# Designs tried in a protein design chat: VH-VL binders against o27280. Part 186

Target 1, 266 residues: o27280
Amino acid sequence: MDSMNVPEVLEIKRIVEESESVKTFIFSWDFRREVRPGQFVMVWDFRDEKPMSVSLIDPVRSEIGISIRRVGEFTDRVHGLSEGDLLGIRGPYGRGFELMGRDILLVGGGIGMAPLAALADEATARGMRVDALVAARTADELLFLDRLEAAGVNISTCTDDGSCGFKGFAHERLLTLEENHDMAAVCGPEPMMFQVMRILDERDVPAQLSLERYMKCAVGICGQCCLDDTGFRVCAEGPVFWSQELSRVREFGRYRRDPAGRRVPW
Key: E = the ipSAE of ESMFold2; O = the ipSAE of OpenDDE; V2 = 0.75 times the mean of E and O plus 0.25 times the DockQ between their complexes.

## First folded at step 7 (VH-VL)

Design H4 (framework fv_marstacimab; at its last look DockQ between E and O 0.79; V2 from the best seeds 0.00; counts 0 for: pae E 2.2 > 2)
Fold by ESMFold2, look of step 7:
Structure H4 (fold): chain C 266 residues (1-266), chain A 119 residues (1-119), chain B 112 residues (1-112)
Amino acid sequence: as target 1 above (266 residues)
Amino acid sequence: EVQLLESGGGLVQPGGSLRLSCAASGFTFSSYWMSWVRQAPGKGLEWVSAISKSGGYTYYADSVKGRFTISRDNSKNTLYLQMNSLRAEDTAVYYCARLEDYYYGMDVWGQGTMVTVSS
Amino acid sequence: QSVLTQPPSVSGAPGQRVTISCTGSSSNIGAHYDVHWYQQLPGTAPKLLIYGNSNRPSGVPDRFSGSKSGTSASLAITGLQAEDEADYYCQSYDRSLRGSWVFGGGTKLTVL
């Protein structure tokens, strides 16, 4: 734990352009420091530090990949980096996904597919049948399709504008999918996750959902990532929660909190 | 040696409560789902409850739902079953069992602890 | 009472072959959930005998074998021995409205 609190400065080995707005940065990694799908790292560009999901876990090549969407000044600066440039990495942190059974459903919205791509690799290596519902606003924003296909994942797509696959929201597409899964893993915009969780609960499908909250310490000390009515810390007890755990969380799907602790509607 | 040891059984009147414990050793406890299975004297096996690796997801048989609570403390390698509102039909030997999360089979069993609910 | 149906008893002479059936439904065995078998010697805890339909854990002799077809499964015991006298249970998972682990009613094997 003490060594996880000090950023390790790592060289960017490779950069993969996943879309116009998403890049995957690949680093060498010593797997004595275990990494599980659904855990996150704090990425430090020597000015600011932000949580990012691990999207590639490759112990054979001793590599991890971190997928980053360009959304502001920090991520703009990181996207401007080249192979050979340096980033600080602190972690991994949080509780990752558990696998169970033989049939898993992945539901990912936008960059939320990043940790699910890592989980898909683990699930297929275990011999599980993997269905993925990949959602985005437009076809150009659907992530990891080629990688998922190469891993043997059965892909369904939906886009808000109908440019690829089902036209509509992920939860609407979910209602038209086969109901033959032992578990689900869900990551994406929280309103999407709330609607998806309701459907999965009605079907008695155990679901694990990855939440996103403001973080500072990432080790459960500062309280910035706490959930209202439970005291759960997203960085320590999560970011992955079971649907039964989230059923006790009043704020889930309703609002979020800014860095000052104010409620902000979704 | 992989081992499960139950404790906490005994005699209790209807409407009473007991808490069963199961101490695990010889394996990484937090890497496994766990289960309780019971067997009434002279009868067959009946599944009671199951719990995920983290403790975040639980299952209960209809016959015990609302009365029994499964839990675990991974720092102590211990599984628990809180049994409330006990009835005569809850009289049984209670086994803890380790679940394989891929096959849904129970590969390690304890020797059981006897619970008797009688006036 | 049991979700999975087994014959209440079966018997055979030493050296013979016996089979024990386990019949389920489309929500358990027929939903492609595996069948597992447990042996319970008198006065002892159950012990895993067959898992994943047909796999033997270490220490289980190859004269025990399992199979699954459709909504049913079978345990076969060849070269029957006196120490095989026990109760045998099949078990699966049922994905109906509330998921649950389900056992058969048990089969008492008598060695004659």
Scores: ipSAE 0.620, ipTM 0.841, lowest interface PAE 2.2, mean pLDDT 89
Fold by OpenDDE, look of step 7:
Structure H4 (fold): chain C 266 residues (1-266), chain A 119 residues (1-119), chain B 112 residues (1-112)
Amino acid sequence: as target 1 above (266 residues)
Amino acid sequence: EVQLLESGGGLVQPGGSLRLSCAASGFTFSSYWMSWVRQAPGKGLEWVSAISKSGGYTYYADSVKGRFTISRDNSKNTLYLQMNSLRAEDTAVYYCARLEDYYYGMDVWGQGTMVTVSS
Amino acid sequence: QSVLTQPPSVSGAPGQRVTISCTGSSSNIGAHYDVHWYQQLPGTAPKLLIYGNSNRPSGVPDRFSGSKSGTSASLAITGLQAEDEADYYCQSYDRSLRGSWVFGGGTKLTVL
């Protein structure tokens, strides 16, 4: 493996409390190593390693951010860390988002907003109009609203319980929006993404979707993140896929493989 | 030097097939959308097809949809156009062009390759 | 017929100013999409002349200028020179066609 496949031990420069369950860890980054929105890194806490999306890319400050949701033992440990503590980071890996056109729609659910926030920064920096549909179960789980607003993003919120914005799911809110965009980027729970993609396809809006699968190697070797039928490796050919690609992936929105390779329904 | 070089053109009978190639050099090929544009003899420019940076998304003009297939191999810095069920009206010089993803313009063009469909 | 409409031909004497119009619709030029212009010298491939409505690539003389208003765009050439004799094409994008790059029919510029 080349140098990019060896974890670099980095100091946590800052920690941003995004929500009760989400923290963004900021690291100094050498931008001689290019990183794109939609790509992921492998985070190593010297015990275990997990893939995490890059949520902040700041070439001016020479920083990247990784937003992590507290969901298990690994993330519990990471959330216990403080500024100045160390983590291993290797990457970036995978295919990131492509930008096209003058306006873009971002549809994100929960932690799925992490890569989209980075994409929003890039898009707005390019002078694109960015509309973002930010979805969460409750208002307190909506992520990056202030950041997005500060960037000039037009935000629409959606919550399952109606505590903020549209009451319902992202795809339901999308149906109420008549305006089309040059392209869309989608990331969140796969059932959400599935429904959103269907709507966008019907509207002939090119869409990119970031998939989440169990990843072990991150370099396309182990096959743990391989999608049925197509053989797409989420870590190599993804995690960002075009809707035209996902239309050939039967399992999309239906099931995933667990670490043992078993089909797990959504 | 940024350059695009088309090849694969020639004479083919109606109903036949032809595959065009476009070799890119002088720039990071995978960082750009690519397109094919054709020009019939004595006629204007007609956009034919476009493909995303990764190749995961493709566009086609209605005139070629279902018959032509655009693809790319980023490891070879090469753009392709598979043309099937060729018709006389497909006779043209075919240009490959680099797309600007923000402006939707074409800032680099090849010299073109001539495709003649005739019995 | 081309989605964008150009005059088939224009002519001018050396030193004069000529204008080439490009008329579209609300789904292309009238939308937020930019207009680009290409110059095609006889027997050569098209060359980007103007991008983003009014920007000149490196190497393009300032005699060439572009503008956009409403559903139309215009290419202006001042100080017309013999070497400017060529075909000129406007180009934009049309969302209503499931995303299509669209060209004008082209304008043959003759320098008298």
Scores: ipSAE 0.879, ipTM 0.944, lowest interface PAE 0.6, mean pLDDT 95
ESMFold2 (binder alone), look of step 7: mean pLDDT 92; pTM 0.946

Design H5 (framework fv_marstacimab; at its last look DockQ between E and O 0.79; V2 from the best seeds 0.00; counts 0 for: pae E 2.8 > 2)
Fold by ESMFold2, look of step 7:
Structure H5 (fold): chain C 266 residues (1-266), chain A 119 residues (1-119), chain B 112 residues (1-112)
Amino acid sequence: as target 1 above (266 residues)
Amino acid sequence: EVQLLESGGGLVQPGGSLRLSCAASGFTFSSYYMSWVRQAPGKGLEWVSAISSSGGYTYYADSVKGRFTISRDNSKNTLYLQMNSLRAEDTAVYYCARLEDYDYGMDVWGQGTMVTVSS
Amino acid sequence: QSVLTQPPSVSGAPGQRVTISCTGSSSNIGDHYDVHWYQQLPGTAPKLLIYGNSNRPSGVPDRFSGSKSGTSASLAITGLQAEDEADYYCQSYDRSLRGSWVFGGGTKLTVL
């Protein structure tokens, strides 16, 4: 077994085209390295290394799936790969989602649905009732709908342009949904997550939110993924945080930091 | 063998404070929600507080909200209950319990520690 | 009053069957939440006796059984033995706006 701090070079077993901009890359995986929904891996293309969402955890087939949105130079190169090509994978890292109760609400925006799709599989296998609010800018960017529906998840959609489901933002749709959940899990653009968290806090629904920050080491040593005020390291104490933990973090939903550490608006 | 061991009980005057500890062994402590349950002398069981596996989310009974603080240190396999502004009605044996997240049951209990609040 | 209602006491002779009721509401037992039962022998900590309405942990004799219907649950003890003399508590979860773990008031079982 390779060390979690050194990339293991793995062959791409299968590629699933989830949308025009998102592909899931499937690898054989030795589950002696356990993976929990909400943890992340560092993907190395032999030039650069980026954190990526795990969207499929399948011990029966000995597979994991890593969903990658094409958004820049690194992800363009990865999207150009084929079955049989190689990638370096190190991890998993971070704190995953905890499941509580019998009724869970998932709120995902864009690629943020990736870790929630993995969580939905675990929740449904556990016998929980799962509601998912799936948000995107347009209908063709809504992710994992067929997979979630086949798993028995109750889906609500919203799109910024109204091309599918509710026209508007996830938090606006959430105001019209049933309030009988034991917990929620939220992942997506940080401004969306902030607004969703406010509503869930008012409803006294325990919520877990997955944050994204710049990462270099992924094991908590370099300090590049730290949050203001608390010193939480997203790669170690997160990326999943409870809403009560985030209530003390003023940068959440207001700004982010670039690789040089400068504050930039969302 | 899975075990929970409470400590820190004692005699305290009304308005005082006390901190309880619960040492866990024989299981992966950081994977479980934990709870405190109390029992006044000659009375039944009363749920007090619960905390998520990471420690990031806490729950309190109305009778203790604002006065008691549950916490945990997963590196020390220890659960805590900080009790402030104690009242005579808080006199009880305090049990530490392991909580089942899905079915909300309590499958492992400690032997308890006695807290007496009297003037 | 406790959120879950149990009779304060029940009694039975050795070999008899005894039942202990646990009555809740639509916000707990009636809202799909399971009922768990705990046995507390004199001077000892509670011990899980029945979980998930009707399941026995390993080591609990078959003469203990649990059931749930509507907003109520029941613990049955058959073949009553002297060692069964104890306090028995039901427990569930209440999804009310404050959400909490709730216990019954307890039932003292006396073996005559």
Scores: ipSAE 0.475, ipTM 0.797, lowest interface PAE 2.8, mean pLDDT 88
Fold by OpenDDE, look of step 7:
Structure H5 (fold): chain C 266 residues (1-266), chain A 119 residues (1-119), chain B 112 residues (1-112)
Amino acid sequence: as target 1 above (266 residues)
Amino acid sequence: EVQLLESGGGLVQPGGSLRLSCAASGFTFSSYYMSWVRQAPGKGLEWVSAISSSGGYTYYADSVKGRFTISRDNSKNTLYLQMNSLRAEDTAVYYCARLEDYDYGMDVWGQGTMVTVSS
Amino acid sequence: QSVLTQPPSVSGAPGQRVTISCTGSSSNIGDHYDVHWYQQLPGTAPKLLIYGNSNRPSGVPDRFSGSKSGTSASLAITGLQAEDEADYYCQSYDRSLRGSWVFGGGTKLTVL
């Protein structure tokens, strides 16, 4: 068997149109290689390589799915691909979500719902009650609603423009929800995650948050994804962090490093 | 065989510190939450602290918060409890226990290690 | 003082049926959390006796049974035997206590 660090050239089995800007690419997967929700893979289109979260884990079909938002040159190229085309996949990498308890709250924004969708499948399969707060800018950008509903997830929606569900941001909607959960999993824009984490901490709800940083090697060597002060490497110690860990990360919710290593405010 | 083995107990003066260890064997340690539970002589069970599988999240009873620190080294299959500012009321047998990942039950217990805080 | 309330002691003759109650609140037993029971023989560590309200781990005799209703749980022992003399503890989780695992005060079972 090949090392996990060697890209495997895989054929795109199916492409699911999730929204105008998001597609899910489905691949055959050998589940002798374990993959957990919250982990990511490096996707190689033979020109460039980018980290992408796993959004579907299907041991029955022996498939995984990777949801990709169209945001730049690399993703433009990938979105131009068809079923039957090839991509290089290496991984999985990083720390995934940890599940425990009877109920879980998922809070996702935009493409951040990708890893949470996979987590929802696992949680429901374990018999957990899953509540999901799904946020997006507009109704047509809300992701995985049908999939989540089919899995038995209780969905609450939030849109910036009020085109669907609560009008406002995810943390604002969360404030209107009184029920607590055994734990929460959060993924989306970092400002959203920052506000959500604060609320959950005040409520003493254990929370896991998936961070996004510029990532080059995925194996904890290059340091491009290092968080200030702590030295946490998002690709190795993350991307999933506990709220208690992130409380030590000063930059969280405030700034990130760009490809040149410069501080860029959110 | 699934087993937990505590160590590090002993006699300590009030205000002193002690570090307990719990060695795990026979199971995938890194897949389980772990907990410390104590029992004062002739008294009941009291939960002290718990820690997530990865060690990224910790729980504490109010009675020990700010004084005790739970940690783990998954590469060594070991759970720890650093106890600072010890008080007489901390005198107890301390058990490490494995938490069931579904319903929060403690399905594996160690034999316990005695901690005595006395002048 | 314990979050979960148990009778301090119960007794029975060999062959009899005894029950041990465990009373909690809406923030623990009544809040979708399971109740677990532990047996502690004299001079030994606790042992999981019942998990998930009514399930028996391997090796636990079927004369031990657990149930849960509302904010209370109960452990029943039928065909009481001398070796059943021990302390019994119920345990649950309380979300209102910043996420705490909570035990009952314990019940001493004496076999007459």
Scores: ipSAE 0.810, ipTM 0.921, lowest interface PAE 0.7, mean pLDDT 94
ESMFold2 (binder alone), look of step 7: mean pLDDT 93; pTM 0.956

Design H6 (framework fv_marstacimab; at its last look DockQ between E and O 0.85; V2 from the best seeds 0.00; counts 0 for: pae E 2.8 > 2)
Fold by OpenDDE, look of step 7:
Structure H6 (fold): chain C 266 residues (1-266), chain A 119 residues (1-119), chain B 112 residues (1-112)
Amino acid sequence: as target 1 above (266 residues)
Amino acid sequence: EVQLLESGGGLVQPGGSLRLSCAASGFTFSSYYMSWVRQAPGKGLEWVSAISSSGGYTYYADSVKGRFTISRDNSKNTLYLQMNSLRAEDTAVYYCARLEDYYWGMDVWGQGTMVTVSS
Amino acid sequence: QSVLTQPPSVSGAPGQRVTISCTGSSSNIGAHYDVHWYQQLPGTAPKLLIYGNSNRPSGVPDRFSGSKSGTSASLAITGLQAEDEADYYCQSYDRSLRGSWVFGGGTKLTVL
């Protein structure tokens, strides 16, 4: 087993409360191990292990951040941790975003903004113009707004209830935006991503989308995260996919497989 | 040394097919967008196709769309151009070039391979 | 016809300054895309001469300079030398063409 596949026990350096349900855990990181926006790590709380996107990459401070939404037993335990506590981290894994061009559109929903926030940092550091459509159910669930603004990102917000910004879904807001970009990066609920991709395809905007699937091994062996028909492994060939790739994935936006391999509708 | 080496050029009849290869060395091939650029005899440079680092996204000039297919094998550090339904106007030296990530310029070029489409 | 417009030829005597223009549109150069220049010596592959409007790769003499303004770019060569005789191409990106790399028609530089 490669050393990179062994969890490294790391101390939680800082915890940032992003929202009521989302915390960012910051760790010291040895950047001899490269990490890219869009990649994920496996977080081990010494009981269970879950894939989490990297949301902060700071080579200056030699830190990474992992944003975790409170959604179940594992995340409940993690959210109960304090600064100075330990977690196991292995990775990074998967294919990250490919950043190219002068301007990029980020479309994120909920916790999906986590990898996009990291991408925004990289893009802005490269001198790219970054527009971000940040979507959430309510205003209090909008993530990383201050961080994005500080980075020079042009932010447009969208909330289901209209509590902040455009009232409606991300794809609806996108339809109101006429400007095209060199490329787009999308991450959020799969139904959102599906609709957003369709619009971007119609506009001939290259798009990358980060998928979420049940993931066990993270190294392309167990097959739990395989996409139907294509055989794409989200942990190996993804989680970031190009729209041209996803056009071949019939299940995209329609269903996913649960841990038992059953089809679960979105 | 950073290097690109094209191969696969030759004489082909109109309507025929040809597959070009470009072997990359001296750099992390999988980290770069790649492109094909051609130059007809005595003419200027014409961009033909490009492909993302992972190979997940492809670009084509209108003149070759539907006929040419760009692909890559990052495990072999090789770029490909499958050319079908070749036409006389496709006659050119075909260069593979590395696209720079920040500026979208082509900072590394191969020596080129000649493709001649003639009856 | 090339998306970017260059003069077909320019000439100068050794030691002189010559300028090659590259005119685009709002969808390429004017859309704040960078302009790159390539030198192609006779019988050789193109070589990157200027990248990012005005940057010189390692090995390129400082007598080569690039600039961009509006929808146009310019390559200037000072202290013209015999070895500068070549074809020069500008290149940019055009979003309106569904993402296309675009070249100028090329300029043949003759050193008199």
Scores: ipSAE 0.775, ipTM 0.910, lowest interface PAE 0.7, mean pLDDT 94
Fold by ESMFold2, look of step 7:
Structure H6 (fold): chain C 266 residues (1-266), chain A 119 residues (1-119), chain B 112 residues (1-112)
Amino acid sequence: as target 1 above (266 residues)
Amino acid sequence: EVQLLESGGGLVQPGGSLRLSCAASGFTFSSYYMSWVRQAPGKGLEWVSAISSSGGYTYYADSVKGRFTISRDNSKNTLYLQMNSLRAEDTAVYYCARLEDYYWGMDVWGQGTMVTVSS
Amino acid sequence: QSVLTQPPSVSGAPGQRVTISCTGSSSNIGAHYDVHWYQQLPGTAPKLLIYGNSNRPSGVPDRFSGSKSGTSASLAITGLQAEDEADYYCQSYDRSLRGSWVFGGGTKLTVL
């Protein structure tokens, strides 16, 4: 039986505290189940199940890392766990990022840097030149800076409060940057991604954006992750979409959906 | 053996349409960007269009933008070029080519299909 | 209107060395994009000859070599043979053209 569709119970091998609100949970992983940057897993705490970003893909040590921000009851419970405790993992699922060319721009907001950190590792291993714009509300919430620097990534930062780097939003910083990239990868709050995508579209920079939507089945059969007008299922046709695909989606950047499918403003 | 085979060329009047196909074999088609390149009789090579591995992003030369549409069907290992509003200057042999993902060179070529646009 | 400039023709006697130049700009060759070379024998499709400035695909003899300097590249052919008579194209990527793959105008090599 294919274990990708059934949760495997795994022991937490290590926990890395990335910030006050973000931890990375590291598990042993059998890479016969291939994992690509931009794919996600469903994390099961034996009560509830949520999609989470893969932030570390290390076939040499046979490890994956999953970065989780504390935002509610499920993530509070997971943050309370210790090394040696158990979680269920199923996946990976979804379409990962494509890489082509020599120069890539990464734009990440908050926990959205998690899949981009994994992508940065792959891009630098291929010999690509990587620039990253890392955004957060405050300096203390900027993620993965030391890891990105060690990989040879050229980092620009911005914070809403100006405590580190450019004071303002990611799209405002992007307007002041020279464009020299073959493609971009973007992940973060959907309003930020919408603004960044508009700028990249005006500059004719191909962009891939990773969306987060409510998911239940993760294999494309329940319909809970659908986007308006296109019928795209984030868990099957995404979570990574090209900017040209998203330009046809009226809801992107405008609203989100609750678990019942109702439109709710951002 | 890695192979690309174009089809769908022919004689068309100005303003007409044709759809070219390129059948791929011997490699994982869905892992590669693909391209169309053309060569007018007695002239050099001219890049026409390219498409990402998933089909989600497309590129066009200015000379064809708005008239030609590149697409792919990864389940059929086939690349397409829909050509509308054809002009005499579109007369050429059209080649299908595979793009290498790091160097951006064209490492596999088909034998081409001839498109003639003439009154 | 080729973005990359090549001489229209070049010639050499058997056994000689010839070079074919390819001149671009700061938006292509000068922007760290590699140069590739293609050989097109009469009546055939193009074939990749050199990729990534200087790499030879399997089956290409070592008498073909490529180099890149600044905004220019060169293809060198040593020990010229009659079967080398063909058209040769350079190709790169140009980021100023909204993400375009660009070819040189081609060089006809005649073996005397």
Scores: ipSAE 0.474, ipTM 0.791, lowest interface PAE 2.8, mean pLDDT 88
ESMFold2 (binder alone), look of step 7: mean pLDDT 93; pTM 0.947

